# VHH binders against Growth hormone-regulated TBC protein 1 (Grtp1), part 5

Target 1, 359 residues: Growth hormone-regulated TBC protein 1 (Grtp1), of Mus musculus (Mouse) (q9d3n8)
Amino acid sequence: MDPAERAQAARARVPRIDPYGFERPEDFDYAAYEEFFSTYLVILTKRAIKWSKLLKGNGGVRKSVTVKRYVRKGIPLEHRARVWMAVSGAQARMDQSPGYYHRLLEGESSSSLDEAIRTDLNRTFPDNVMFRKTADPCLQKTLYNVLLAYGLHNPDVGYCQCCAQKPGSSAGLRSSLTGMNFIAGYLILITKNEEESFWLLDALVGRILPDYYSPAMLGLKTDQEVLAELVRMKLPAVAALMDGHGVLWTLLVSRWFICLFVDILPVETVLRIWDCLFNEGSKIIFRVALTLIKQHQEFILEASSIPDICDKFKQITKGDFVTECHAFMQKIFSEPGSLSMTTITRLRKSCRAALQAQS

## First folded at step 14 (VHH)

Design s1 (from q4 with Y108F)
Fold by OpenDDE, look of step 14:
Structure s1 (fold): chain B 359 residues (1-359), chain A 121 residues (1-121)
Amino acid sequence: as target 1 above (359 residues)
Amino acid sequence: EVQLLESGGGLVQPGGSLRLSCAASGFTFSDYAMSWVRQAPGKGPEWVSAISRSGSYTDYADSVKGRFTISRDNSKNTLYLQMNSLRAEDTAVYYCAKLEYSGDRPTFDYRGQGTLVTVSS
């Protein structure tokens, strides 16, 4: 078959809408996807069997060496919500707080919070058929409730404050609010449960991620600087390039961190990342970032200007390397080498202090 | 209509070898990942092995890993299972299955009658 014929045949077999409701782009390579998925399906088969055996046991999913190994190899979609709830501690919190979510929704919300959320709803996954206003059920409603509840639950989250910022403050802060809605959206897609999505959001924003969504976004800024330090340690040539051009890492990776790679990497890859994120914590974000940079180090080092660097960092988030989610996940645990929470904690402390001294 | 015809089963002594074949028809064989599944008497079905559409990737149940080899010839629309170092526990009816993804999990499309493998001294 001619390559063109193969491409056409693949297009006929692969649905335009993916299993998560996203419309595939016009330039989507259906043939490449079929090849990937055929391989991945074999992987998923074994994983499904392994997880089924693990979960048939009378005991809830508990953190263990075995669970850690299984999570790194991927959680089947059918079990993903259950496992996320368990390993993140979200289930325990939900169980300890019966009716809490509903009580939040019954509470009085500020007009500013409502407006902010509604604004974000319109921007959340325009390419997803399930988030359309005409969808039944309409996931926008679910998303609204989850975000509202969380805004009320955690008032320190800058959802309300972004509304108060004077018209002149820099385009950068508006981007911060756009990350939580995407995260919540993916949670909803996976859990298909409004309350569970809330508690998983609470796990991510409240416990796993340090102060990412506060008005000052100090935690986010800190972690970007931590990445810079890690790059300096592990990829000195890239660090030298960045320093030589005076490039701020926030320009390159802010969206990676704020969105937890949603809309940056392929959906399945993001979900595999999140599998590990819920189980192992925020160090996974650094592993992913470092792996992307390391894999494309030579390509990045060809950059000759700041715009070129920015373009290259965008490009490294595309292509076969990131689409092949299983291989990608193997790489994030090998390529960066050792990355202990002790090291991350130390770097966070020093970077945070430095940021505060500059303010 | 999708058809899968298994063959190659028989009686073999422990430590022996068999090669199973599955002839596929009624669909584009080269477009689908394939699997072997077996069912022992009184037991439920057990996944044995799977292979990607091109044959570039294979995987095995832990119980057969290192002993069994799955392969395919897309030009002949045929799936194979080479079974070495057979054990009594390998006694089962072996089925060829088209491997598909249905929403949130892999599924097996069984169409054949299977082939009986009996490992006995």
Scores: ipSAE 0.902, ipTM 0.970, lowest interface PAE 0.5, mean pLDDT 93
Fold by OpenDDE, look of step 20:
Structure s1 (fold): chain B 359 residues (1-359), chain A 121 residues (1-121)
Amino acid sequence: as target 1 above (359 residues)
Amino acid sequence: EVQLLESGGGLVQPGGSLRLSCAASGFTFSDYAMSWVRQAPGKGPEWVSAISRSGSYTDYADSVKGRFTISRDNSKNTLYLQMNSLRAEDTAVYYCAKLEYSGDRPTFDYRGQGTLVTVSS
C-alpha cells in the first residue's frame, strides 16, 4: 500500500475527536498515532491487569514502593481519578470536610471574580467539544463552579486579586489564570466529578506546587530559576548559551510550569506526568523539563539568537519523543540523573532569597 | 464476520513445548494488536500475552514471562504462541483475541472455540 493510501486508511480508522474530546489538528499524523497506540495498548493491557489486582486486595490505595512503581508505569484511565484522589490526600480532605464544596458555591462571590472566571472560560479548550456551551453535559459550567469554589477557598490565588488591581497589570495575571483553567479542565475530564476536581485542584495549587498562582508568582519565578541552576549543573553548554545571549528562562518555560504542560505536550503524556506529580510531588516538573532540554541539547545549541532559542524550545515539545509517552516517562527518571529533594529545597531557598533581594 | 481459529493444543509432559496458532479472518489482521488469553478449569480468564500490530512490541504475564513467546505473520493472518518449559499450572483452554480499547480500558474480542493445553505427567 502506498504511503498516501496508508495515511488515508489510518485517517478513516482514527476518530477526529480524541477520547478526551479534543479535536485533532489538520496536520495530525493518524498513521503515526495508530502505530503508537498499538504499542501503547499492549502496555496498557498489562498495566490494567496489575492495577486491578492491586486495587482489589487493599480496599484502598496507599503510598508504597509498589504504588510508586506502578504510578511511574502509568495509571489506567478507569482508575486514574481514584488513585489521584488517594495519593494526593484529596480524598482524605474531602472526607473530612463534608458539604464544604457546596457551601463555598452557596456563598457570595464578588462580581470581579465572576467576570474573571467567565472571561477565562471562553479561552479554555476551544478545540474541545465537551467544553462548548452547547455540549450536554456542559463541562464549561462545571469548570466555572470549580474555579469559583477554589477562588473562594484560596483568596491568595490571583483570581481574587485580579479583582483589586488596576486594568494595566493584567498580562501576568491573565497568564496565571489561564494556567489554572487548563489544569482544572483536565481534572474535570479525568474525574468527571465536580467536587473531586476541586479537591485535586486544592492538592496541586495548595500543597504540591509552591505559590505559582499568587499575584507575585514568587514560587513560579523561583522554580524557573531553580531550573536554570539545574541546567547549569547538568547541561553546562546549554547554560552557557543562555547566559551568552542573556535570555530569561521565564520566556521559555513559564508556560511549562504554570500549565503543568497542558496544551504543551500530548494529552496522554501530560496525564502520565500528572500521575507522578500527584504521587511524588513537584520534582517531576524539573525532571520533565531537564529531559526535554537534554534530549534536544545539540539542537538547542545550534541556536544563534534569542528568537531562535525560543523557537527551538517550542519545537522540542513536539514530535515522536513526547508522543511516545511510556518511553518518555522512562527517560524522565533516567536522563536527568540524581535530583534530590534536598538539592531542590536548597536551590529554592537560595533562588527565592535572590529574587526577593532584587525586588 | 470476524473469525479466530485456535489450534496446536494437546497433551504434553511438564517441561515440554507446544506451539499454538490462530488463524484470523473477517478483518484486517495487520491493523490490530492481538492477545492470547487462557482459562483454566474453575478459574476466570487470564491474560497471557499481547503483541502490537506490526509485531515490534510484545508483553507477557509474569507467570509466563521467559517461557512463552508471542509472534505474528501478517502476510498469513496468523498469530502464534510458542510455549516452552510448560508447567501443570499452564493447563487451560487458550484463546486468541483481538485487542481493542473501549474508551477507558483494553478489551479482548473472543471469537474462537479455543484450544486445550493439558500439561500432565
Scores: ipSAE 0.907, ipTM 0.973, lowest interface PAE 0.5, mean pLDDT 93
Fold by ESMFold2, look of step 15:
Structure s1 (fold): chain B 359 residues (1-359), chain A 121 residues (1-121)
Amino acid sequence: as target 1 above (359 residues)
Amino acid sequence: EVQLLESGGGLVQPGGSLRLSCAASGFTFSDYAMSWVRQAPGKGPEWVSAISRSGSYTDYADSVKGRFTISRDNSKNTLYLQMNSLRAEDTAVYYCAKLEYSGDRPTFDYRGQGTLVTVSS
């Protein structure tokens, strides 16, 4: 069939609403999606069989070499919440804290926290049918509760921060909270459980991504500098381009890190990244970033200005390379080469010290 | 109406070969990924192999990988399973299935009577 016939035929077969509740945009490539999903369905079938056998044999999920291999190959959606809860430590924290989440929700909240959350609700997933005010049930209430509870649970990064009008502190807090609403929204879509979503959010903010969501966002700033160092080590031509134009990495990649690729990469790909993020920790973010940059090195090197560099970094998060999530995930474990937590902790120490010396 | 008609089964000695066919009608065969599923006596269904709608991607259960080959001919609306190096454990009724996705998991749509494969010395 020609492209127009394939597009028409695909549009007739593929639902307008994706499995996660998102409306497909008017310019969605239904034909490309149909080809992708037919292949991915075969992959998912084998993964479902393999995971079913694994889960019967173990009676539960805990970190192991075998679980790491299976997680890297993808967690079937039917098991995703259970596996995330187990490998992140969120299940253990929830089990140790009976009634805690509900007691947070019974507590008194400030009008400042309430207004901050309400502002984020209006901007969270307007294209998702389950987050619309007309939905029954509507996930906005669930999202409100998770964000409220988290703000009360963790005052360092929560919505109850009393921000001065000084530049930076208020803007930084808003950026962190914006990322958290998208993250919490995805957690709710996958777990369909308010309390589990809270504990998974705590696993991310409290343990996996230290100091990303504090007012100073020192962990986030540090990791952007760590990426810059990794690019100098592994992709020196790209580093030279960035240095030559004086481009700050935060300008290029901040949303990749703070939103954990939500609204940057396709949903299927984001979920596969998060599968590995919950099991293996923050090194996954660097593997994803380096893979995107390495794959598109020649394209990036064509840039002649700061706006051009920014445009190219937006462009490399689109297209078949990231849409074909299974192949993409295979690449993040081969293309960056060696990248250990030992290397990352050394780089974090030096980059953090350099950032603090500047201040 | 969707129809899936399996054929090609029979009695074969260990180490032998068989080729199964599945004639599809009542739907646009080339629009769907397809699968072979087998059921041994007293057992539940076991996934054997699957193939994408174009035939460009295939995969197999570990128990049959290297011995079985799934293929399709979209011009003939036919799914195939070439089975080599057959073992007693391969004895089962073999079904072809339309492979579908139910929002959070793959599912198999069986419609045929299946074809019996018996591997016996």
Scores: ipSAE 0.837, ipTM 0.954, lowest interface PAE 0.6, mean pLDDT 88

Design s1 (from q4 with Y108F)
Fold by ESMFold2, look of step 20:
Structure s1 (fold): chain B 359 residues (1-359), chain A 121 residues (1-121)
Amino acid sequence: as target 1 above (359 residues)
Amino acid sequence: EVQLLESGGGLVQPGGSLRLSCAASGFTFSDYAMSWVRQAPGKGPEWVSAISRSGSYTDYADSVKGRFTISRDNSKNTLYLQMNSLRAEDTAVYYCAKLEYSGDRPTFDYRGQGTLVTVSS
């Protein structure tokens, strides 16, 4: 069959709304998606069977070498919420905190926190049918509750929202709550459970990504500098290009880190990254970033200006390399080479000290 | 309507071989990934193998890997399962299935009567 006939037939078979509620764009390549998904469906079938056997065992899932291997190969969507809750420690925290989430919702909120959340809600996932005002149930209320509870649970995030809305905010940065709304939205879509989404958000913001969402955003700034140092170590030609143009890494990668690749990479790929993020922690972010840069090193090196570098960094997050999520995830564990938490901790310490000394 | 007609089963001694066929009609066979599922007497269904729509990707249950080979001929709308080194534990009714994704999981759509494979000395 020729490409035009395959494209037309594929449109009839592939739903316009994906399994997560997102409308596919007008230029969506339905035929390429069918080819990708036919292979991925075989992979998912074996994974579903293997995970079902694992989960039938003598208890729930918990961290182990076996679970790490299974998570890296992908968590079936039907088990994803349960496995995320278990490997992140969110289940244990929820079990130890009966009634806590609901008590937070009954707590007093400031008008500034309420306004910040409502601003973020109005712009969250306009292309998702479950977040539209006409949906029943509409997930905007669920998202409001999770963000409200989290802002009361961790007051530092409220200060980040105030900084983003004040005159003099960086033009290239969104508020911490803005990035957090996309993260919470994905958690709600996957868990379909308000309280579980809250505890998974706490696992990410409170433990896995420390100090990303505070007013100073010191953790986020530190990790962008850590990426710069990792690029110097592993991809020196790219580092030389960046140094030669005086490029700030925050200009290129801030959304990658603060939104955990939401709206940067395809949904299937983001979820596979998050599978590993909940189990193995923040080193996964660096593996993804280094893999994107290394795969496209020669393309990036063609750049001759800062705008050209920015454009190339947008382009490397698209195409088959990232759409074919199973192969992509295999690459993040091979292409960066060794990357230990010991190395990351050392680099975080030195980069944090350097940032604080210069301010 | 979807039709799947399994054939090729029979009585085989341990260590023997059989080739199963599944003739498909009522849908565009080349558009779908396909699977073999088996059901032993008194037991629930067990996934055996799956193959992508083009045949470019295959995978197998651990219990049959290295002994069974799934293949397809899209020009003949036919799915195959070559079974070698058969064991008594392989005794089952074998069904071919259209492999689909529904909601949050893979599903097997099997419509045929199956074909009985008996491995006995």
Scores: ipSAE 0.814, ipTM 0.949, lowest interface PAE 0.6, mean pLDDT 88

Design s6 (from r3 with Y101H)
Fold by OpenDDE, look of step 19:
Structure s6 (fold): chain B 359 residues (1-359), chain A 121 residues (1-121)
Amino acid sequence: as target 1 above (359 residues)
Amino acid sequence: EVQLLESGGGLVQPGGSLRLSCAASGFTFSDYAMSWVRQAPGKGPEWVSAISRSGSYTDYADSVKGRFTISRDNSKNTLYLQMNSLRAEDTAVYYCAKLEHSGYRPTYDYRGQGTLVTVSS
C-alpha cells in the first residue's frame, strides 16, 4: 500500500475525537497512532487482567511493591480513578471529611477568585468537546466548582480573601490558577466525579507537590533549579550549553512542571506519568524531564542560540518517543539513573535558600 | 410558577430501600441539572446527589455513594432517588432542588416541600 493510502485508511478508522474528548489536530498522524495503539492494546489487555485479579482481593489497594510495579506498567482506565484515590491518600481524606467539599461550595467566594476561575475556564481545553459550554454534561461547571472549592480549601494558593489584600496579589492569583485548571480538568476527565477530583487535586497540590501554586511560586522556582542541578550532574554537556548561552530553565520547563505535562505530552503519556506521580511522588516529574532531555541530548546540543534551544525543547515533547507511552515510561525509570528523595530534598533545600537570598 | 413536589418517603427498617420521586413543573425540566438535598433534625442541609440535564452525569455525597442512585425522566419531568441499604443516619427530610441555570456554582433556585424518610428499627 502506498503510504498515502495507508494514511487515508487509518484516518478513516481512527476517530477524530479521542476517548477523552479531545479533537485531534489537523496534522495528526493517524497511521502512526494506529500502529502504536495496536501494540499498546495488547499491553492494556494484559494489564487489565492483572489489575482485575489484584482488585478482587479483600484488601483495599495499598502501597506495596506489587502495586508499585503494576502502577509503573500502567493502570487501566476503568480502575485509574479508584487506584489514584487509594494510593494518593485522597480516598482516606475524603472518607474522613464527609460533606466537606460541598460545604466549601456553599461558602462565599471573593469576586476576584470567581473572575480568575472564569477566565481560566475559557482557556481550558478549547479542543475538548466535553468542556464546551453547550456540552452535557458541561465539564466547565464541574471545573469551576473544583477550582473554587480548592481555592477556598487552600488559602496558600492565593485564593483566600485574606491574601487578596496584599498589593500585587492579583498577578499572583492569575499565575497560580494557570496550570491548575489543566490538572483539575484531567482529574475530572478520569474520575468523572467532582468531589474525587477535588480530593485528588488536594493530594497533588497540597501534599505531593511543593508550593507550586503559591503567589510567590517558590516551590516551582525551586524545582526548576533542582532540575538544573540534576542536569549539571547527569548531563554535563547540556548544562554547559545552557550556561554558555545563559538560558534560564524557567523558560524551558516552567510549563512542564506547572501543568504536570498536560497539553505538553500526549494524553495517554500524561496519564501514565500521573499513575506514577500519585504513587511515588514528585520525583517522577524530574525523571520525566531528565528522560526527555537525555533522549534528545545530541539534538539539543546542536542548538546555536537561545531561541533555537527553546524550539528544540518544544520539539522534544513531540513525536514517537513520547507517543509510545509504555516504552517512554520504561525509560523514565532507567535513563535518569538513581534519583533518591534524599538527593531531591537536599537540592530543594539548597536551591530554595539560594532563591531566597536573591530576593 | 416553579413547582417541585417530592414523594415516596416513609418509614423503613435499616437495610431497607425507598424510591423518592420529584414532579417538576413551571419550567423546562430538561434544561436544568437537578439535585437531592436532605436535612436531618437539628442539622443543616446536606447535599445528597446531583444529575446533569440529560442524565449523563451523576454525582453523590460520600455518605450515600454506592447506596443511592439518582435518575431522571425528562419526558415525565420527574427526578428520582433510589435509596438502598438505608441507615439510621439517612433519616431526614429529602428535598428536590433545581440548580441555578446562570451559575457554575451548585446553588439552588428552588426546592420542594420535602418528603420525610425515617429509618428505624
Scores: ipSAE 0.005, ipTM 0.245, lowest interface PAE 11.0, mean pLDDT 89
Fold by ESMFold2, look of step 14:
Structure s6 (fold): chain B 359 residues (1-359), chain A 121 residues (1-121)
Amino acid sequence: as target 1 above (359 residues)
Amino acid sequence: EVQLLESGGGLVQPGGSLRLSCAASGFTFSDYAMSWVRQAPGKGPEWVSAISRSGSYTDYADSVKGRFTISRDNSKNTLYLQMNSLRAEDTAVYYCAKLEHSGYRPTYDYRGQGTLVTVSS
């Protein structure tokens, strides 16, 4: 069959709304997706069987070498919320805090916090049928509650403080957001449970990603510099290119880190990354970033200007390499080589000190 | 209407080999991933193997990996299972299934009578 006939046939078979409620864009490659999904369905079949046996007869999931191996190979969607809650520590926190989430929602919010959250609601996932104002139920209210509760729970985050896009930048608005609304939105889509989403957000924002969402965003800035150092160590030709043009890493990867790849990589790939992020922590972000850069090293090195570098970094987050999520996830554990939390902690200390010395 | 007709089963001694076939009709065979499922007496269904629609990706249950090989011939609308080094615990009725899904949850569409494989000395 020629490409045009194959594309038309695929369009007839593949739903316009994906399993998570996202409408596929008009330029979506249905034929390529169908080929990918046929392979992925075989993978999902074995994973479902393996996880069903693992979960049989026990009252939950606990961290182990076995669970780590299974998580890296993918958590079936029907178990994802349960496993995320268990391996992140969110379940334990929720169990120890009866009534706490609902007590937060009964507390007084400032008009400033309320207004900041409502500003973001209209632009969170407009292409998702469940987040449209006309949906019934509409997940915007659930998202509002989770973000409100989290802002009250962790006032140092300051939902609108300094991390929101300033008025008058309409063209790039989606890319300028803090990312918490997108993160919470995905958590709600997976858990279908408001309180679980709150505790998973707490696991990410409060524990796994230190100081990403505070007004200074020092943790985010630090980790972007840590990536720069890792690239110097592991991919020196790319580092030389970046140094030669004087481009700042924040221009290239800020959205990767602050949105945890939401709206950067395909949804299933993001969720596979998050499977590992909840179990193994923030080193996963560096493994993903390094793998994207290493895979496309030759392509990046062809750049001749800062705008060209930026465009190449946008392009490397698309295509079959990232759509084929199972193979992609295998590569994030092989291509970067060794990368320990000890190494990351050491680099964080030095990079943070360097950033603070500059101010 | 999906139709799947399994064949090639029989009685074989331990260590022997069999090749199962599944003739497919009522759907465009080359558009779908396929699977083998088996059911031993008194047991529930057990997944054996699956293959992507082009044949480019295959996988196997741990109990049969290295001994069984799944393949397909899309020009003949036929799925195959080559079974080597057979053991008594491989005794079962083997079913061919069209792999389907609900969202990201795999489901099996198998409708044939299956083909009996008996491994006994």
Scores: ipSAE 0.816, ipTM 0.945, lowest interface PAE 0.7, mean pLDDT 88

